# VHH binders against F-box protein At1g48060, part 6

Target 1, 365 residues: F-box protein At1g48060, of Arabidopsis thaliana (Mouse-ear cress) (q9lnf6)
Amino acid sequence: MKPQEEEEKNENMARKRSKSSSSLSIPLDIATDIFLRLPAKSVVRFSCVAKHWSSITTAPYFTNSFETRPNLLFFFKEADRFFVVTVPKPNRRPNESVSHTSSQILDSYQTPYPKHSCFTIKTESVHGLICFQRGTKPIVWNPTMRKFKPLRKPDKSWESLTVFLGYDPLERTHKVVAMPCDKASDECRILTLGSADQESWRTVKTNYKHHPSRGNRKNNYGPCRCINGVLYYLAEIDRHRLIGKFAFLGHSNVKNSLPMWVLEGEKKGEWSTYNFLPLSHYDRRLEFHFKLIGITNDGELIYVPNTVFKTFEVIYIDPIRKTFSLVKYEGVADKGFRQRNGLGEDKPLRGIQYSPNHVETLLSL

## First folded at step 1 (VHH)

Design P1 (framework vhh_gefurulimab)
Fold by ESMFold2-Fast, scan of step 1:
Structure P1 (fold): chain B 365 residues (1-365), chain A 121 residues (1-121)
Amino acid sequence: as target 1 above (365 residues)
Amino acid sequence: EVQLVESGGGLVKPGGSLRLSCAASGFTFSSYAAAWFRQAPGKEREFVSAIYSGGSTTYADSVKGRFTISRDNAKNSLYLQMNSLRAEDTAVYYCAAGYDWLTEPSEYDYWGQGTLVTVSS
């Protein structure tokens, strides 16, 4: 046999296998429904089985529709590597503390931080993407796909700016919004994510000049949230007024209270104050060991440890029902976790960043 | 350990062609933009060309139409095809990687050691 005859035989066998596989394949609509319900790793594994399945997982309809249930995502850097961990919020009874088995890190890859860390100023996770900035340039990150997409500067004359990430449910696209923060302005720049040749900053005017507020880097929570295509953020019109629709958890001058400011209605400066039970109500030591990082989509406050050494515990509080739950995530930060991921055993994990409502997305950047 | 290693430099006559290669290791090359910079004796380091992780490219005006940048993410490699070379293209050529479409050398996170290109009769 000559090599050309062997190649023809191999091609015929490949065609027969492909046709046989195709005749046994699940219909497109049923396969799409199945894949939309699977974890991203499972989707990737199954898309390697047949060209038919790969065509589903790369289609814009599928990538725009694929999202997992919201989880708590956290990430940190050790040397020049990112470590990205995703853990679910387990179902539990009121005031029930549980242990959840989460034995593996989601992902680990080599990526350096810039000289001035851009990860201290980040948006919430929005439909699977997180936005941060390097100086005046926004960077969009897909943790699931391990992809970063730097964007061009929104405006060359702005010495400093604040970036927000939103999702437009009508267009099914992510939008990046940038505003200057060194002066009051009635202009913002908006960019719709797509192919590089379609991505350009456009100017939109606001109803009045204002200063948007940046998130507190130390407390790892931002002053912005995107809900059903509407971006809510904290901003100042003048020295004593706040705008936007946002719930803000503040510090009280009265000991043992946690006031929450809720903007009610569409009128400027109309805040309602609610007093929730502080962590010290449940155990006075907790206020020294845990910090608030946000609220889940179903209304629970999320507290995480100030220091993550050999255990990882998260506190979920329903402020309306006044319930407290401590969830211990087994296999996170412990000796086995550290050994499997090449981490040192003698020091706490450093520089941890949290995103409470993260979903996985297969969107290509 | 992160490394970028250039190769393909050499002596070429005016009007000739040369292909530079850059091998990346120790990081996820496909997630980074990559660029070529050059530095001639007594001059500042200047931008030549960049390619974004998605494949989009940009070129300095002095090299547009003559140079072509490309990448192979499966091989963790960056290339620069240089055609119609001129005496003024004589320089040490550097491979760089970063998160951005930057023309400023200080904004790239990783750098190679450089490869010398001499265009002379």
Scores: ipSAE 0.000, ipTM 0.173, lowest interface PAE 17.0, mean pLDDT 68

Design P2 (framework vhh_8cml_1)
Fold by ESMFold2-Fast, scan of step 1:
Structure P2 (fold): chain B 365 residues (1-365), chain A 123 residues (1-123)
Amino acid sequence: as target 1 above (365 residues)
Amino acid sequence: EVQLVESGGGLVQPGGSLRLSCAASGFTFSDYAMGWFRQAPGQEREFVALISGSGGSTDYSDSAKGRFTISRDNAKNTVYLQMNSLKPEDTGVYFCAADRYYLDEGFSEYDYWGQGTQVTVSS
């Protein structure tokens, strides 16, 4: 833990003690049930009112049970301010297009690393956390808690690396995986987030020397996915493309697992495996104005505008059921949104990054 | 093999000046951002100033702004801290540190550290 963070915690504890009462009228189990049903920011606010309520929100039972429904999160930077917008996927019938008003969460704060931060280089959102990559140093971000945690270098000799974020469902811990990417290697470094004793990089050997892929032009969906404790990622060996995978299943360890699939470089369509209708089937113009950013947990493809100016619309497509839905989010990017947030009216929002399956987490970094 | 060696510390009166130097060896100096930190008696180590690998970008703590200037000479593998208008509150051991990409105010994330040089500001 950083000395500045320890000092802030001590001051916050002293402040809570000076303000808090020793008595609560609500039974602990009832209060816990109420808190688990509140938005994370409301939980944080109420935990500051009384010492007894703070004990609920920091208890492992509560933190392990707290999980919001997945939302679409996007963020962007403007004038050294960080803007984080979260919008829900509204309930709707198949092929129904709707306008959705205000369930969005907007958070805005000063960029903690304004000079050297690379906020456009990031992992997918994994159980509420996102990992940025600043050269060879990873930074874990909790959007809900507005906290950034820089991690130590995985390897001081690596000039270039790729970082992946995964979740171990058995240990209920996040794991950060780092691999060199400019040269073929059979080494990776793994770090488990949690107590200081677990936040050291461990070495794991892969079965083959390989290069993890950085060929994703749209960082929004990344060249990797973490599903049920298994990390899948794109890689190359001797110009052959393959899918590597690492299993997070196991007590305190990430397990590298096979098989690896090798693809011939001449096969252009090897990554398109869905029988789906193109956007042009619905409207020829859509393919000029929308880009694919990922897939929801229930299997819908998510398309967002190439340019976000004064409207924000999202297209959800189920490629198997061949259903199409366009959701217009009112109050996002419009004149009122811009005026409330000190944004100019004459320019599109720039550098927007998306996370399709974001959940809120109270996990301390 | 890798080392950072600070020099230039000493005793100075309030309002005086000192120039600290840090000589680096064992790594490609121009690839590293360099920073200065200090630790006063009974206090935690704190950030003072940083400079990017190219020298094109600098940053300072609020207490150092307007009084201290960080600079570097990549041909000599050396970073400097020019300290003017020194105050008793500036007393401490001054460390230089190297980070491949960025220095922040937390010292645990830095790649390499020097052993420090003592600065005492008193009458």
Scores: ipSAE 0.000, ipTM 0.143, lowest interface PAE 16.3, mean pLDDT 69

Design P3 (framework vhh_6qgx_2)
Fold by ESMFold2-Fast, scan of step 1:
Structure P3 (fold): chain B 365 residues (1-365), chain A 123 residues (1-123)
Amino acid sequence: as target 1 above (365 residues)
Amino acid sequence: QVQLVESGGGLVQAGGSLRLSCAASGFTFSSYDMAWFRRAPGKEREFVAAISWSGGSTFYTDSVKGRFTISRDHAKNTVSLQMNSLRPEDTAVYYCAAEPYGSFLDSYEYDYWGQGTRVTVSA
């Protein structure tokens, strides 16, 4: 079923069930409006206490309308446990450096994945979901709900691939896109989440044979973003670096139009200076200690430390206004943080993955 | 089926040299970052050296910089560790590891490991 038709039917059923409850005296639309203004944890708690209110909070209308302000999310794994941390972008004046005392630790929980798993993400958080891959298998993760959904291999013959997560605003569905990365190809696999009929991988052809930049640790998953149904990613064709884009604007299909731009030069530094000032413009020392992980919805570049030991500082740069801000997050990675979370104090946090624009979602996987 | 097979370990006197080799099979070798780790008696496993999928980037722990050299041969699907100016402190079992798509500098969670090869450096 199409998302609009399914939402209408589910919404009508939820309203009927809610209104039939003898313990619910609050009108459905007022209750829905109240819940949409609460933090995700509060919504989950109320759904557990008042069983009939779960019919509101699980309805597609509610889940599609529930959006929190974007935060910086990072996670890491120690043995078999995920540690998930969410911190806000604090209000500050241009060129002002601040210490921020409030942080939201989303959770710490056991993962079903082995300690030898290497988790990589190529796309930032998309409407509350994160997609990472283990080898050739994509895994969709809802950090808010602590739910993981392993997907089938996109193609049995692809030994090397990269996976991107996007959102189709017209269909109001998440799309997972897989591309081979060891050789140039014009073939992609796409899967739509949330519909049994569409949760099979299907083939889509691109206009050009290319391969997405597989990157190493230095690529750090930026700038790879989904904006208004378009996925932007780094790609290579004929030894030139390009920015590829993939549109998710179909009712039943992804539109596979890929306008390509060739970047001048082959050096990474030339690419960064072409579009914005390098970090060394502000302080030469910072280039050795910080790495770029993405861009905020406000257009600010986000840099995080190469090594997180007992402090967590984030640099925000507006490349257009040429403003610089260093934010120290109190209570993150320090002695208190480590003690509260059962972490050792003698070594850096390892294998940290970042998502700059995470919102909470109650979407079921 | 992914397999990593180490060879080249042995007994050597301090100041001597050894070359370790790791033969990889069952995956697209040119797409994987490769690393060497070691575990000395009574110690935890530690990072030694890594080489990127392209061969263009190499990384070393401070104690082996200038003495060890990591290299790879894509035609033979092998990664090698040339160990010069060996010290008694280098005595350990050396492990080959493979990680898809990177993140080996600060991660100890590699997907594939070999069985290890023993290196003993006499005083």
Scores: ipSAE 0.000, ipTM 0.148, lowest interface PAE 16.2, mean pLDDT 68

Design P4 (framework vhh_7zox_3)
Fold by ESMFold2-Fast, scan of step 1:
Structure P4 (fold): chain B 365 residues (1-365), chain A 119 residues (1-119)
Amino acid sequence: as target 1 above (365 residues)
Amino acid sequence: DVQLVESGGGLVQPGGSLRLSCVASGFTFSSYAMGWVRQAPGKGLEWVSDIYSGGSTGYADSVKGRFAISRDNAKNTLYLQMNRLKPEDTAVYYCARESYYWGDAFDIAGQGTQVTVSS
């Protein structure tokens, strides 16, 4: 009895002291947790108010832990400016179809590539960063910080190359992977983003000579995706072995070696696949007015209009739950949107690129 | 959020047996075809076995009659029973999920489990 009563008295006294201390200042760990839950714009704004808050938001722990809820990001270029629009994904109950208004964030800033540099490769957002390619030179873009970082050429002798962006969850770092795409090779160049002194291309050998599978679009060498630190992409080793067209790069160790896995075996010709319903099942007109642009981290298919004129509607389909959601984003592409942003009223928005799983990051490039 | 975690590898004598397990999370396991692929030292990746969502199975000629793939959808677990193991079966074994959107591609693999058959 006596030990328990003394313990309760000591705990009450500690709580009383802790509460009094907390009323005088916010502890660093609590302030960090609060800032991790704020929108990036709010974090930047508050960092300008006090040195202590700036020290939190620039610390590696904070920048490595800061992640906003994934949004749909789209961007387009007019003249010398990039226009970046972020809209939230809808919250809805299972098997419920919803149409509703949503807030959006629009940003507009001058591109450092004014001579109509074509970002011809549709890129996925990887933990807040997007990677483009200009010739043989990779460019990493942080839309939140409005920064572009051109990287040095991975290899001066490669006539053509493709670039993939990945995130290593063990090291909590972004990695840029470059490989030749015009000839079979077992050589990759890898660069880890970080301090300028640590950013250098490293050579890594794969177990196979291969090249990324070419898609229909120029400089689009097939789909790629980074999941849990593993890059997945289609590759060709032998043109007569279609199963060998699937390859992925894993980086599961801290030494500068990147094992590549290529599926060489044969599967039986009968596949168990799940077909999702065509858009015409919901409305015959949708099939010709919307296009598939990607998949959310929750496994939803995202369809966007083929032409964005004065309205912006997005279709979200869960092919497993067979749910359909049509979301109308008010204030996007309409007359008010165009007038506020100096855009013409009489023509569709052109050259729009989409990222379905964009999060905001404060990572300095 | 999608993860595949393998276990059950180890050192075994020729003629011995091992049972590999793979616990899946972050997706509707019962809706996907699943498989095992392996990589021997200094060699490429080789498909070993698969099992469709409906339960039908396939095997590489090198393991047919010795290995048995199975799944427990209630436990989100994939298994590979390996019998009469040979030194040639020495490899890292990876659990893999077939792509939902492309029938002839795998889109996710685990970290692998080492199987060593020594004599």
Scores: ipSAE 0.000, ipTM 0.109, lowest interface PAE 21.2, mean pLDDT 67

Design P5 (framework vhh_8h5u_2)
Fold by ESMFold2-Fast, scan of step 1:
Structure P5 (fold): chain B 365 residues (1-365), chain A 120 residues (1-120)
Amino acid sequence: as target 1 above (365 residues)
Amino acid sequence: EVQVVESGGGLVQPGGSLRLSCAASGFTFSYESYAMGWYRQAPGNQHERVAIIYSGGSTNYPDSVKGRFTISRDNAKNTGYLQMNSLKSEDTAVYYCATLYDWGESFDYWGQGTQVTVSS
């Protein structure tokens, strides 16, 4: 047919589809189901297209129902700019080492917190949010939405404190928990995110006076873990007695073992201690090149390079099944990665922070 | 066959100095290496990086050794060095040399190490 008639038909069909999308009230449940299947960045982009779609993507039901598969997140800072990378844990056979090639999710945006010290102490990623602190002031970060929310000081008299982030699955809310760490105390301050009426610090009394432990800078593991709405952390009642329902990942100068303390059940209060094989059991060189950063939700230990220069490799170890896997992430930290992101090629990436089990969330801060 | 060999360790009194050497064979620092670093491990302690030097000549040190240790590279001799001044008892460790190949692999070439003991 004639090109002019085909152009008119195509314009009329596009106009009819545009008018149908604008004039039709798409059922809320169908629109919600479609958006729940999209990547978080796609959902954010669509939220600006129509006011009706923005109302869906900002609704509590949608934000609470939106879930992505957990990934390893790492971030680093150059000047006042964040670089945020997420990589998946690929499917693989036991003891199989693989190369993963995919379109990396890399984001880059301005941060109002230029000092490195703001990021030396941070929580685990908890239902898509990370909390760090600037002195005694907690700051909640949503990497997906590129938003930071500074919170008020939990207590004016506390010279030193530690902050934990938890998620309440019954209320479907994040809770920030602060405790003093310079003295034994039976008090904590809790703040529930979301509602303006509840974004004030409230006092809750603990069963025991205790000293909460901060994360160890040497081992680069988190200070606490939230499991099914229960916050577990390492603490001390007396100088020689530890209280805790915390899975503690440690290292040892004994080359043939890694101590690990595991809670066998959340209500039992039972701890199992396992000595797992160190990295040197698999290859003597690995202990010099890799450090432990945490554990996946399915129980694998995650090791990352001490230095990220031209390659990015991650080791996953199932300590119970005794399986080892080395995953090489193609296109991360290499020349192409650095050139695309305006990064220098002569130096390792600096000040990298890691968060295992990160999920994307559309929760507004 | 690719290897590195560390040397120059020994017993020294607090406040003393030592110079460690890392001799590479089977590859060249100027052409095949993007970075060379020194790492140490003491009984009871984790492995830690004490110095790194990049192909462009820039260096990095942790606060524990900054101002006391100096890393350098002699590309003509295919040898790296660590000059250690104002040594402390806390510097007692086995020191290892590692290098990074230009084909984008992680550090693969570790020697046997050299023992540094700082005591009176």
Scores: ipSAE 0.000, ipTM 0.209, lowest interface PAE 18.2, mean pLDDT 68

Design P6 (framework vhh_gefurulimab)
Fold by ESMFold2-Fast, scan of step 1:
Structure P6 (fold): chain B 365 residues (1-365), chain A 121 residues (1-121)
Amino acid sequence: as target 1 above (365 residues)
Amino acid sequence: EVQLVESGGGLVKPGGSLRLSCAASGFTFSEYAAAWFRQAPGKEREFVSAISSGGYTTYADSVKGRFTISRDNAKNSLYLQMNSLRAEDTAVYYCAAVDYTFWSSEDYDYWGQGTLVTVSS
């Protein structure tokens, strides 16, 4: 018998045993420890092989314990297929520019929404999930598990709405928040993700009537973030007044700076501003070729190219330390990438969406 | 006026085959997901199969490997090829359309009137 054939037969034997008895197979405690140490792709493969292993990977203990290091995620659609790319932020010295050739994750799969050019209205990645909306229906997406979960309409009378995604670290649950955006309102709907019996929209009122802001197509970033169980979002109350518990990050065409509004001393309702140096401070060409998409959890600004053709470069800036780094990701968007993925060689990649701070999660939708 | 019209139902013996059709009109069918549901006498309506606007398919465990869903956007039509039919497949079959691939009947925007499939000797 050849060693490879023998290994395959032994693997098939183990799979058959796992279906017949837990007392004759690998103990659950040991199997769980092994799975927590495997890459996400390996865990997904194993959960598809036997119902016994799937019971481990869907258990709350396992799903609550499994998260990877945050990466930059970008995705785009070509016809009926999603292309999902995750790239790490490599370790580098201050002001050092580097070329990165490994550790990228590329995935592609069929989408139930192939006719749409892009997910232009979406949340940031929150504990491995992204929420977008199609009309007035929110959809939660798990890129790791390749699963989409459409939710019921938050309110049948709302003709337009804004959706936010948050995570409650004490309950270890995701919460979806919906608000009308065509008029000032003090009313929102909240849904906690879980089993079908637990998923219903609840009405919550705010102390202020306000207009929440939608994501910005030009700058490809949303006006909201969830940090340690608190949702921060851009909104308008009265002319020139900002709602509490939110931060704004954007471009200034007037002062060539990046204004940031931060609520400091929340109990006192104080706001502060921080102005960052423009990209032209580092190289005057960069402002024409790169756009801000967000901020990492460790406080670095992330800039990506306005057009992705045959190269993919990302700029990371620490605005406090005033450090600049250009990272070139080899094997992304180049001829080899395009040929492997059936993409056209002479056209820019279209409809690219970005999410900073993406972690992998095995949470069932 | 939005309309979905099913056809192709009938009486068939166990082990036989049937092909159901659904004709869509009054909306841009090619931009919608479409599904087949069925309801047997005295039972709740259950999901059978769904297909996205781009051809991604899903099936209920009870029909997987026996039924095939397909669509023809040029003809604004949805199909269900049913093979190896069993007495338990006897039901009224409904065509439904939505902008998502929902599993629950309450989530679909448009419905047909149904076509009866009877599997018996």
Scores: ipSAE 0.000, ipTM 0.160, lowest interface PAE 18.4, mean pLDDT 69

Design P7 (framework vhh_8cml_1)
Fold by ESMFold2-Fast, scan of step 1:
Formats: sequence, C-alpha cells, structure tokens
Structure P7 (fold): chain B 365 residues (1-365), chain A 122 residues (1-122)
Amino acid sequence: as target 1 above (365 residues)
Amino acid sequence: EVQLVESGGGLVQPGGSLRLSCAASGFTFSSYYMGWFRQAPGQEREFVALISESGGSTDYSDSAKGRFTISRDNAKNTVYLQMNSLKPEDTGVYFCAATDLYFGEWSDYDYWGQGTQVTVSS
C-alpha cells in the first residue's frame, strides 16, 4: 500500500471507532480488547449475532491487530466434508516430551469441490491463508472465515503449473506466484490479492530458465517458504537442484527480473539432508513412523506420524540446539474425536495435509 | 479453438417459457462446470445457474430457483437452460460459460459465449 493511503485508512478507523463507542454498553476500546483475546471462531460467531459487533471485527484496525500464536494446522476431506484441525505448540523444556490436552477445536464444513477433486499443490499457511490449485487455477482458502476464492488462470497456454503463496509485509498484501512446470522457463505470473483492479496477473521474469520442483509426498515437504517478504523455492536447472528467490518488499511489484541462485556443489537432493540430523540419531525406530512436513518460524523441524489412527503425536527438533521434543495431543484422532465428528473407528485418517505456522485471520477474500 | 455457441433466445410474453442451448467445442467438455449468466441493459453480468461436470449437482440464483432448470448432455457437448414462468425482469443477454472449478461469480469463468437475447414483453 502507499503511505498516503495507509494514513487515510488510519484516520477513518479512528473516526469509526469514536462513533461506535458512544452507542455500546461498553466502550469500543474495551470491546475491541475483549475480542482480540477471544479465539477467532468465537469472534466470527459474535460478529454473526449482532450487526454492531461485525462493525468491530471487520474494521481494519481490528483485523490488523488480531493476532494468534502460530499453530500446526492439518486438514483432510472425508465424503463431501472438509475437516480442519489446529493444534498449538506448547511451551516445553529442551528434550522434554509433553502431553497436551487443549487443542483448538476441529472445524467441519461442506466443500464446494466435487468428490475426488485433487488439490495438486501444497503450500504453507501464509499469514492465515492457504493456496492450492485445481487444474491450472489457483484457489485461495481462509480456514478461519470458511471461504474459498478461485483465481483466474495465470496463463492460458500453460498446460501445467506450480503456484506459491507469499506475503509482502510492507504492503500488507498476499501475493500469488505461478510458474510453468512443463518446460524450463524464465516467466512467472504474479497476482496481488485485494480489489479487482489489483487481482490481475502480471508477468515477471527470472534471470535463469528453470523448472520449479514439486514437494516430495513421502517427506510431505512444501515446495516453498515465505520469510519476511521473500519467497524461497526448490527448482532445477539441467537436473541440478537450486533455490530460487523472489523479493516482494517495496519496489518488487515494478521489477521485471528476479534474482535466482544455485547451490554450488549440491546434486540429486543432497541439500535436503546437509544440515540436519536424521530421526534415527534420536531413536532408530522413529524414521519408520514419522515424516518431515516443515519448519516452524523459530527454525524447528516438524515431524508427524506416517499414519494417524488412534493417537496424534508431533516431534519438534531444533537442529541448531539439537533438542528433541515429542508432543502428544489428547483428543485428536482418538475415539472421542471420531465419534464427535461422525468418523469411523476402523480406518486411519487419509489424505491429511499439514500447514505449519498457521495464524487465524479475519481477512475477507 | 474454443467455442461456445448459444441459441434458443427470443421474444416471449410474461409467463412464457424458453429453452436455451449452448454447444461447446475445443475443450474437454465433460471436465468442466457449465454456467449460465445474464446481463440486462446497463447492468453487470449476474449468475443464473450452474451444473457440475457429471450433472450430479446444480446451483441456482434466488431469482431462478423453482422457475429455471439447468441440464447437460456430455455426449453432445451441450448445456441447456429451461426457463419457465418468465418475468420482464428476466430480460437480458444470456451467456454460457465454462470453468473447471465450482464458482458462482462471472469473473472467474474460463470461456464465454457471445450470448443470446431474451426479451420478456407483452
């Protein structure tokens, strides 16, 4: 956003806040503070009950100030229903195993997508939004608001593509990046979420022709990571693995060329094991039962079970401090969980996708 | 060459009926959702009806519910809109549109026809 537009937005929020406070049984400041302390689902419920409460929860000040701790989100589809679960990362001592009884409540709603619809790309949760694709169309999802937003095709001539989701902290906007997969290319399409005028695909070129790499389903890696307005992703040039980099900050939206660099001396996926101890270092049996799905914002590796049947345990490893923590989440995947949600007890949960670092957001799609 | 060709529009009296057809070519029709949209003079395009790839699910705007029926024939690459109990407010250009995703808004469909005029007037 431009600084001038941001200043005008702040003035409008202050005016709206002052008008609303005189009509409430409690001042707007106190009401806002209460809502900022509530779980997002409670905030959404209250905003649906009374029009005056929705004026608080949709205000940019409230939306910008609403923060939750990053959680691990996982979701799966069974029949025509979408099940979304978030679990917190509890405070723990190094090398301590913890049992955690309070998990964020499972959310369940009917998916608008047909049976056997394939979400082909896994993206990390980025500032509360998740992006996947069907065919060559990106779909942006807000789990908190239960909203899906299909986007236009990035390029009509691309038969296959990969999409990435990033966040620009200077503009406070989400950006969707699309790249072709069928041929080595230096072309990308970028779309900024927001008003219709901003939701058009524009062309940006990389300094090298390359293929973006898909995540490994066995390891459940995401194909990209967005850190402080920079997107990092795995790619290949002439069968050599490399890391691509796109900067979203400030003037990124006027640039037609993005820097990219190669990891020297790394070949055939050696990079993915270079700096990390294997699970067998901690317990030789764990590598048969757990898989790596991502990294927390604090730099901890997250491992989840290969099969989720009657228990749900997560392993967090700090590769720098070389600490190991196993967290057992009570009330997830167990008999009570399954009975509450109309799930059978005889089968593991199937097709589970994981998103680390999920925060709740009230942003409208 | 992707092509959507609408037909069946015309002039009818209030309370009358029309059946619109849309013949599709140049893409894998059976893999696409098909929708009908309309645009009255001086207004934006609005959603009317949608049918899934197999024909197993349909959706309608509030103004179309109970009066209009969408159907499709994947062997003929054709989608239909049966319009009953037509009102003057139904007057407009009716567009056929294709998308590989379930979506109710006109802006996110991939392919569009040229439209067929429907006029409901005495």
Scores: ipSAE 0.000, ipTM 0.196, lowest interface PAE 12.5, mean pLDDT 68

Design P8 (framework vhh_6qgx_2)
Fold by ESMFold2-Fast, scan of step 1:
Structure P8 (fold): chain B 365 residues (1-365), chain A 124 residues (1-124)
Amino acid sequence: as target 1 above (365 residues)
Amino acid sequence: QVQLVESGGGLVQAGGSLRLSCAASGFTFSNYAMAWFRRAPGKEREFVAAISYSGGSTFYTDSVKGRFTISRDHAKNTVSLQMNSLRPEDTAVYYCAADYPTLEFYGSSEYDYWGQGTRVTVSA
């Protein structure tokens, strides 16, 4: 017998037995506690085994309480398929570089937007959801559940806009914020994700006329962040002055240094500026072959290769402790990875989008 | 003329220690990553350890982690490999290599410059 066929038989037998005995003898509260401690793939798989268990995993309490450890997520499109990869940040000693060979979560499915070639995101993953836009329509994506939710246009008169995703910790709901990006405005539209009746855009006025910074493709500063229900983003009041609530990440016109701006206090608008060692201090490859994509929840800068061909290395830098770590993710982008996923070996992976600090969510869209 | 010259090889009993050194000349040493590779009789060349141009990052193959330590001295243009708790399977010719710019030291890494090698023999 072929190894794949034998494995499939064993899995089917285990599922049948597990469904019969476990669903008959385990109380709901104990089962809920167990499921909250399982990886999302395991929860989804077990939900398919017994209808009794699917009632637990779809309940609001469970979906609001389920959370996995943050990972680096990246995705790309080849032809009409999405490829979604998540990799952990492994434990290592300061300044130690390691090879990591854990079970990376890889998912592959047909994209609902085969004609859309650009999936630029403005906000990093927020409580398991990612938001991007197609023209003037926002799209919310749940990578765990493989679900996309297009939203209505925030304003039919806006020819261009920027969309941010946030999370309200008091209401435990995701909120989508849209505003025009090519003119100064004090008006934004907000939509709360939920039932169709609650998914309507409402108008909110800001204290200042501004527009979110569009940035530049060559700028290596990453997307905006949502922290404890507050969106932090770069904004422009006029052409020569940037005023923003974007914390943790910045860049400068100097190629070898990255200042960090942190807003302290809402009324005073005071910022702290930190200068970091030139990237070439750690390794000259950082200057020529890596780009900054974001910052981890514990304050490490994340660098990825400018080109991903047959290897995938991630650099983590703690700018305060001045430590450098390189992680090589074995089995990512290499010949085996490409062969398993039906990818060609002659071209680099292109159009890769990165989302640091991604957690899995079972939230229905 | 780029030149890498290894030294410090020899005969040692299992459990012993050796320190290999590589002297570099003919290029800007501080701009290059340095590595050690080895080739045992009848086998292909394999990666052992590497150090970034600044010395801020080090890399090791699993079989030598905790036993070998790589270091560099910019003033002397040298890279060293301290080998502790040596085993008979560490018997090989050890090669010093230099590359710019790269942090890829696993598997099929190709290095710009190579030394002639130094022999290490570990007796049972």
Scores: ipSAE 0.000, ipTM 0.116, lowest interface PAE 20.5, mean pLDDT 69

